# Ledger of designs, part 48: VH-VL binders against q58766

Target 1, 244 residues: q58766
Amino acid sequence: MIIMYAIGIGDNKEEVLKAYEKLKEEGIEVELIDNPKLLVDKLLDGEIDGAVRGSLSSSKVILYLRERIGKFYRASILKNPFTNGIFLLSPVGIDDISEDKNERIKDKIRIIEFASNFLKNYNIKAKVAVLSGGRLGDLGRNKVVDETIYEAEEIVEHFKGNVDIIHNGILIEEYLKDGYNIIIAVDGITGNLIFRCLGLICKIPGYGAVILSDKNVNFIDTSRNANWERYYNAIKFLIGGDFG
Below, E stands for the ipSAE of ESMFold2; O stands for the ipSAE of OpenDDE; V2 stands for 0.75 times the mean of E and O plus 0.25 times the DockQ between their complexes.

## First folded at step 20 (VH-VL; framework fv_dargistotug)

Design f5 (at its last look DockQ between E and O 0.87; V2 from the best seeds 0.79)
Fold by ESMFold2, look of step 20:
Structure f5 (fold): chain C 244 residues (1-244), chain A 118 residues (1-118), chain B 106 residues (1-106)
Amino acid sequence: as target 1 above (244 residues)
Amino acid sequence: QVQLVQSGSELKKPGASVKVSCKASGYTFTDYGMNWVRQAPGQGLEWMGWINTRTGDPTYAQGFTGRFVFSLDTSVSTAYLQISSLKAEDTAVYYCARHYNWEYFDYWGQGTLVTVSS
Amino acid sequence: DIQLTQSPSFLSASVGDRVTITCRASQGISSYLAWYQQKPGKAPKLLIYKASTLQSGVPSRFSGSGSGTEFTLTISSLQPEDFATYYCQQLYNWPTFGGGTKVEIK
């Protein structure tokens, strides 16, 4: 089969075009699409095999995607600084997780299921770590922290046995050292802050945000104002999960 | 008391199919993942894939994504391996083995010899 | 795929000898390694998991060590019933097995 990919092109044309030209130099042809609805429609109708939002408006592309496929979650793809692999961090948007306790547990269960299937498509076995707001020895010190610990334990109980899943509190550095590749943040705010610290401050390589859904959606969300390397790396990841 | 009991040996001709069963007892079947492992005569162990016993979702190793099908009947705590369009190179002992959190394969079935010859 | 290389492939030793089998991984696998013993005509039997944890009911003469890419299985005093093939297995990603080490008692 002929495999086709696309990059959305909007306001940040220079950086998208740099990525396009670099891909072309490497013998990789992608379609540049300047219409948000067309990008989504071509992807969902099977006319293209994968898409990067590029510099198109997030509100137009993401809103229309939600209209077409319903609720979905986002996971940031980051290089694990301790291993030769990647990890998915989710949720990373404030609107991905319900405010209600029981519904946010269901949201996290769905994120784990969809992220595991995403990694399976890249021949990667899921190793899931569920974060909470403290260490296990912190129980009884803070009611909000205690709630996050209990919620994490309930999620682990749902999956354990069949799935490699753990909760050992807030210790993200230990999870990453041990090769855990699905990191479940407490909520969208904490997930976003973790991403900003690791990806933007510490400059850990990132590959954009994937769509987590019960539908096969091969789409990477990127910042409208990213540099060309971000767009280039997103396409390379869609093609074959290039980890550097 | 944990036990995995597999169906008996099979002698098949090329092009036929076979279905190997693995019946579990002594534990809650859906709390453990179920794996299939192949060992050709005189050769080492080769992981074929696994099936999530809670969801029924199979995963196949590279090289096993075509003619091999994993399935379950949770009402009788049994996992199945079906091989279609049998070839001579499918001659092997096939094991089922359970895992917990991907730490180990602690219990194995006794193995099922499938022989494919004309 | 993560390749595991076992050394030696074949070993002949006397009863009472100390025997060491090595397993090298093609990438870091932390401590996600298990060891199995397989006797002729039998299913493999779990000996050690997480590199160094001895499975219940396994004789204490068996031990494991290592982390990262280098792992060993040690039999401190070889017994006649230890004639078998030994396999390492990584569970860091989708499992793979080493090629095996046949141990023959002189």
Scores: ipSAE 0.719, ipTM 0.872, lowest interface PAE 1.0, mean pLDDT 91
Fold by OpenDDE, look of step 20:
Structure f5 (fold): chain C 244 residues (1-244), chain A 118 residues (1-118), chain B 106 residues (1-106)
Amino acid sequence: as target 1 above (244 residues)
Amino acid sequence: QVQLVQSGSELKKPGASVKVSCKASGYTFTDYGMNWVRQAPGQGLEWMGWINTRTGDPTYAQGFTGRFVFSLDTSVSTAYLQISSLKAEDTAVYYCARHYNWEYFDYWGQGTLVTVSS
Amino acid sequence: DIQLTQSPSFLSASVGDRVTITCRASQGISSYLAWYQQKPGKAPKLLIYKASTLQSGVPSRFSGSGSGTEFTLTISSLQPEDFATYYCQQLYNWPTFGGGTKVEIK
């Protein structure tokens, strides 16, 4: 049986096609799909082994995927600029987690669990770093920041003793230097901003966003405005899962 | 005081199975992950894997999949290692060891010698 | 997996000697390295963690240093009870042990 992958093709066709051609040259079977529902259906029905959203509409693809498999989270896959390994960043969507404190904590706990299991499948031990809104020494300076600190501590306490997890404030650079491979942002806005700064401005290599769920779904969420390399890398990630 | 007490030595024939126990005391069992480490006679330490004592989720190192099963009985603060289809090369001392947030293995069982011989 | 190479494998020393054991990692592991002491017929005993932090109750003659790929365990003045086998362990990824260093009496 031939292993088949798919890339969604909407706008930005030239970049998607360029990725397609490059993959084809390498002997990788890829199907171009211009229908959001068809992409998801083929994946979930087992007609293809993995799918990349490509340049299809996020709202259409993600919404339909949610309808089919239920609630899920996403984590951006980025290359660690210090270690050359890979780290997951989550949440990265503005509405990926709840605005309610208790539910937000539960969401982050679930993200950590799913992300840890995800990495486990690639024989990688999870090293989780939880971000807060300030340095630990900033406690008492701002009520909002204080809340993020307490929230992070509560999450760490939940996993303490079993999961490799740490909270050292807002120092993401230190987390990455130390090789932490799951970065939990304060919220989706923060995560999205981190992603945009590192990935889009600093051009840190990335593979798109993976699906975090209790269901195993080989789907990579990519930007409709990405270059061919991002689409290419997403497929390559699905194929080999090379984490460097 | 923290203690990990393992079951006694075992003598088995090839093809048999063995189940080693590790009973914890002096601390909250579910607050610390439990690891298993193998040491063949005259050889070094080899990490076999670990089990999340809160969730019961086991993780096996490469080479320790299939015949090796980690399990828990949290009601008695005990972790178990089961080895099936025993081979001569399984002859070793097996240790349980807890870790704290993956920084160190601070407490170890006394070890259980499993001898596999025809 | 990350491989740890200890050197030397065997070391002969006398009481009072300064002993140095090296552990080299196949890749960068930051400071996620621990050192253990094992005596015959006994379980390993934790000495150092996070490369340089001395475990509570361990004599101050033991010290650890290093980061990245090279680490060192030092016994400033070897005591009779220190003759044993020493192992390094990394916990950066899935745990692995070094091959061990047996410290024998000269």
Scores: ipSAE 0.817, ipTM 0.904, lowest interface PAE 0.6, mean pLDDT 95
ESMFold2 (binder alone), look of step 20: mean pLDDT 93; pTM 0.938

Design f6 (at its last look DockQ between E and O 0.89; V2 from the best seeds 0.81)
Fold by ESMFold2, look of step 20:
Structure f6 (fold): chain C 244 residues (1-244), chain A 118 residues (1-118), chain B 106 residues (1-106)
Amino acid sequence: as target 1 above (244 residues)
Amino acid sequence: QVQLVQSGSELKKPGASVKVSCKASGYTFTDYGMNWVRQAPGQGLEWMGWINTRTGDPTYAQGFTGRFVFSLDTSVSTAYLQISSLKAEDTAVYYCARHYNWEYFDYWGQGTLVTVSS
Amino acid sequence: DIQLTQSPSFLSASVGDRVTITCRASQGISSYLAWYQQKPGKAPKLLIYKASYLQSGVPSRFSGSGSGTEFTLTISSLQPEDFATYYCQQLYSWPTFGGGTKVEIK
């Protein structure tokens, strides 16, 4: 009844080892796994309590995870720069949601449901903001922008009343100032670009990307080329450590 | 027009169970979340949790995760609170209250007094 | 959990007095605060939501202000029917209530 976590180790071994040693100094048991299938299998079979991809190949780990659990979405976990909390940004995989309009709306509804349940497991009340390509005052300027606004309104209508959910267009900074902690991007490309700007350029602290699915997977995806702090923080998040 | 009507007061012995009902009228039941709030005699208000009226998914506040169960019957616009293994400290008035987008609890039931005594 | 501290816990005042009740949050909650009035033996009644918006049907002598961590409820001219206990509630996260302020009319 040993609580065990794992970090995938491939390239970038020096940074993974730094995280491993820091965790060991703190008494946290971590296994280093260099085999993508083994990492996923141990997690899903209950042999480890949580896993971080680490520096293993994303394509190998993520493909095998999809084979084992089916469709899932990814959300980046970031510190809110205006509050003392975190927020989930989703989708962040460029191919996580459908290109088809009607299927894309269903994908976003599922993301909101899974992300809300994810936060509930951490005793965090979901506050959902749905992005679109413009402000309400922009209606009529561009057909594509108009379509994203109507899509966002349809999603909000699905959740109305029960869920703290809002659409006020593209104004992500206003959502974050008001403590919204689930930010739904227009699509995977938009979400990925937001993540790269906030996380990689502006260096907002983050904990990696979680798997959103109905399969309750305790897994965090991290960059192959991350510094040791990203791997360390991902494990601390999986343990349920203090993140504000 | 909007109304939440709760079931009547209950007198119970320790170890028994109770089920409090909250019937909604005058609005679309599934458009508002339903909350349960406890008030012990002479004391303040304590949020117990809520239930999503569209999905039926309950959320319990810390300290209410064991003996308390929220449920719904949407066909009759009714929410339920069930308390099992009643203790003397469960003696309280139990309120239902609706919310919209977590901005406010605008309508409350009249309260149901549950008294637990030997 | 976000703690709400109300002050005072009890006050006694005359008809016509201006009454101010404060609610302090343990962390920033933006404007996600509501005020309720509860009379003996009755359910709470919503007075103010989003810190400063007056609920329909509530007399204009009631007002709310504040944001962040400090909030006030003001009754500009206390009336006999205002004898009650007043609660603040935050809805920024999982809701919590203040401890209440009992207002007695002399």
Scores: ipSAE 0.727, ipTM 0.882, lowest interface PAE 1.2, mean pLDDT 92
Fold by OpenDDE, look of step 20:
Structure f6 (fold): chain C 244 residues (1-244), chain A 118 residues (1-118), chain B 106 residues (1-106)
Amino acid sequence: as target 1 above (244 residues)
Amino acid sequence: QVQLVQSGSELKKPGASVKVSCKASGYTFTDYGMNWVRQAPGQGLEWMGWINTRTGDPTYAQGFTGRFVFSLDTSVSTAYLQISSLKAEDTAVYYCARHYNWEYFDYWGQGTLVTVSS
Amino acid sequence: DIQLTQSPSFLSASVGDRVTITCRASQGISSYLAWYQQKPGKAPKLLIYKASYLQSGVPSRFSGSGSGTEFTLTISSLQPEDFATYYCQQLYSWPTFGGGTKVEIK
């Protein structure tokens, strides 16, 4: 049976079509789907082997996916500008994790577990870096920052001894230089800002956002305003591309 | 004091199976990942994989999938290595070793010699 | 996987000598390198971790240096008990060991 993938096509059709044509030239079978529910249904029903949101509405696709498979997290896949490897950034949605401290910690723990397992499937050892809102030396300067520091420490303590995990403040550049490949943001707003700065402004290569769940779902979340290369890369990722 | 004590030497025939134990003491067993390392006679150290002692999730290095199984009995702070369908090339000393946050392997078992011979 | 190449494989030295062992990684591993000592019939013993940190209880004559792809273990003054095989290990990715360096009596 022929392996089939799908890309959602809403607005920004020109870029999606460019990706489609390029993939087709490479012999990769891709179906264009303009219905959010149909995209998800085909994927979950096994009619296609993988799906990319493409330029379909995030709210519609993600909401329906959540209805079908339950709660899940997302992690953006970005290329490390220092090591040329990949790293996962999570959370990246404004409401991906709880506003409650205890629940937020649990969410981050789950993200780390799912992300670690995700990377393991690609034979990549997880190296987790937990971000806080300031340098370690900033403790005591701001109550909000202090809270992020303590939260990060609690998370590290939870995994310490088994998982390769570190908390060294807000120094994301140092984390990436050292090859950490799972970056846990303070919250979804922070993660989203990091993604937008690195991916959209600095144009760091990316593959979209993967689904982190106890369920194996070959779905890549992409921006409706992405260029063809991002849609293309998302499909290539699903196919099992080489990540270095 | 931290100690890892492994089971005694084994002599097996090809096709048989062996189960090596590694009993930990002197620390909280589930706080440190456990690794397995193989060393063939006169050869170097080879990492076989590790098991998360908190979750029980094993990870096997390339070349150590299929016939090799890591397991735990946390009630007695013991990690196990099982090798099935033994081959002559499996003859080696097998070590358990704990690591701390993937920075180092600080404590090792004394090793278990497994000899596979017809 | 990341390959570690140790040099030399064999080293003959005398008590009191300064001994240097090199470990090269096939790619950058930052400082995630450890050194072990192994004597015949014994399990390896941790000497150095994170490239340059001395493990508690290890004599100060042992030292480690390096980052990226080039690392060095140094014994400032070789003692009788130091004749053994030494291994480097990287933990940047899935752990791998170097081929070992046997330090023998000259």
Scores: ipSAE 0.830, ipTM 0.914, lowest interface PAE 0.6, mean pLDDT 95
ESMFold2 (binder alone), look of step 20: mean pLDDT 93; pTM 0.943

## First folded at step 21 (VH-VL; framework fv_dargistotug)

Design g1 (at its last look DockQ between E and O 0.85; V2 from the best seeds 0.81)
Fold by OpenDDE, look of step 21:
Structure g1 (fold): chain C 244 residues (1-244), chain A 118 residues (1-118), chain B 106 residues (1-106)
Amino acid sequence: as target 1 above (244 residues)
Amino acid sequence: QVQLVQSGSELKKPGASVKVSCKASGYTFTSYGMNWVRQAPGQGLEWMGWINTRTGDPTYAQGFTGRFVFSLDTSVSTAYLQISSLKAEDTAVYYCARHYNWEYFDYWGQGTLVTVSS
Amino acid sequence: DIQLTQSPSFLSASVGDRVTITCRASQGISSYLAWYQQKPGKAPKLLIYKASTLQSGVPSRFSGSGSGTEFTLTISSLQPEDFATYYCQQLYSWPTFGGGTKVEIK
């Protein structure tokens, strides 16, 4: 059985090609695809076994993927700088969850469920940390922050007693130090910003963003501004699910 | 008061099946995860897995897949452990134990002795 | 899985003695460690959780300390009812138990 993978190549071609060459050196052949719809179609039609967005446009690839498979979430896989384990960060897309409060809560609940199941498949116990927009002591200082705090509490209450879940404000560093491996951002904007800061600026190792859905789709979402290592890691993840 | 009451001792032949029950009372059953712990005679405690009492989703520890099945009947606040194709090595006391947010197992059943002997 | 190593496996002591049991984790588990007491024919009883929090109703002579990979259960003054087997448990990852420490009368 021949297994084939693909990487999307848009801008940032040099980094994508670098990843391509590194994989080739290891005997791993991947197809370079410069068409967003073609990448998705080949994957969903079974022509390839896994796909990495690479440096193709997120808005085009993600939108089309959503049209094909319906609603889904994403979780970025990052290495925990304190524990050397991994953690999932979600949501990471600006439109991944609803702007409506009640629907947003439902979205976050679903994310937690999918993310927990994802980790379970790798024999990892889920430890969920829900972010709010401020410290717990900040309650009353800002109405928007207050809302995020209450929302986080409501989510924790939903899972409380069964899932290992915590809300302790905005203290993501404390969550990571304590080994929480599912970080729920306030929204997709916040999540995306966190990813960019940790991954692209601080260069915390990552493996792309996995699809969280009831459908099994071997797709890894990557940033168009990522270095070759991230594209490389994404393919390696698809091949063996190795977190390094 | 919180109580976990398990079914009585079982004596089975190899190859048979057994179903142990754990009835909870004194608290909201679906608000706390339920764990199963095995203790062979003269041996230590061994975590078998747990079941989410709200969703019914079971998770099995390594070595407890296949023949072991966790289930629930939330209408009677009861968790079940079923062991199929019993082996002599399955002889042990089985405990159900409630946990809260994975911080501790605060309440335990009295244990159910399952003896597998030809 | 995370392995917990308890030491000693057996401990002989007298009433009034200060008893110390250690639990070492194969990797960092933060403070997600609990201690249990088990007497023959009985279910384990929770003593300490989150490494150092005393469970309600447990005598104050019991205390827990430690973080990361090294943990300790201390009985400041051993009482007759304290002769039992003690287990540490980690809940950082999928739960695992230490091998146990049997505290026997000298």
Scores: ipSAE 0.853, ipTM 0.926, lowest interface PAE 0.6, mean pLDDT 95
Fold by ESMFold2, look of step 21:
Structure g1 (fold): chain C 244 residues (1-244), chain A 118 residues (1-118), chain B 106 residues (1-106)
Amino acid sequence: as target 1 above (244 residues)
Amino acid sequence: QVQLVQSGSELKKPGASVKVSCKASGYTFTSYGMNWVRQAPGQGLEWMGWINTRTGDPTYAQGFTGRFVFSLDTSVSTAYLQISSLKAEDTAVYYCARHYNWEYFDYWGQGTLVTVSS
Amino acid sequence: DIQLTQSPSFLSASVGDRVTITCRASQGISSYLAWYQQKPGKAPKLLIYKASTLQSGVPSRFSGSGSGTEFTLTISSLQPEDFATYYCQQLYSWPTFGGGTKVEIK
């Protein structure tokens, strides 16, 4: 009956403990786990209701998670700088989607489906924008850019009608102004770069990265060297979403 | 010629169940989302939720969990609303309405009056 | 949920009058607003979507304007067939409807 969360604690112990103490003061039950496999096992076996990687090594935690649940994608949770809402940016793992053209279209379709279900669980209606490498008026200037445009249009065609989904090229700022809350990057490299620019350089508030899969895994990935507020905010997001 | 034709009026006792149908014609059924909207006597319009006609995945508005079930039969281009354990407060006209990309509800069924009384 | 407040709830007007109905959202919804007309015993009929786009077959005397939180439906010269109840609807998030505006004969 008790709702329990966990934060992984490895390096950066001071910041994790600071988040732990703040959460405890607010009456939120959190377990600190210093063993990567134990963190994953307790989550997947249902002993805890949600987990944040905290300051544990990503290579130990994420690799073991892949061993237990198979293929998954990652989406960064960011505050929309033009609205009070959040958006998911995916893929953000540099190798989350295939290099092969046909397989990466399938990957993006799966990401959209999983991200939409994630938002549905938070009572948020999905509004999907698919990025490409150029503006629509850029067709014919570069074969690689043209391919990204055609691939984005194919993905939109798959979903249109039932789902609010668009492609307007590279114009991420226009998508965010219009409240699109699922942003599909061209690939893992571009998604990671967008995240690093928005979250790490421009300091847009973020809540970590969620796991997108066909399994309900209530897990947020965080930097091992984050400040205490990122660990705290990740837990608050797991509890109820839309933390300020 | 797009049209949505709903099943006829229903008179029910409290505790019974009802299943309202909404048959679509004149368009590709799986290309538009299907919504259910309730209007109690003398009241405004209340969105109950929708069903993704491509996947069959329903979404329910708050307050419409448990007793309300959306379903499809794509072979006959028909959406269904089932209400179980009927209460007097379920007395209303129930509409189906389609959407495209969440821009509008452009076509509506004629409505089905469900009356619940003892 | 995003609440929509329509005003007025009732409006008395004569044939030929210019009629304006307002819809205010509890938060920004960009231009994701639709307007519907409903006559007694009939289903709602779409008039305007995306705040200002006129649905095919709707007379040009109907127009919509606004963005963000403030929206209007205007009937430039009221006709006898325009006496009805009008609803706004936001589609920015999970849809919600305004409370309606009944337009009746003065």
Scores: ipSAE 0.730, ipTM 0.885, lowest interface PAE 1.1, mean pLDDT 92
ESMFold2 (binder alone), look of step 21: mean pLDDT 93; pTM 0.945

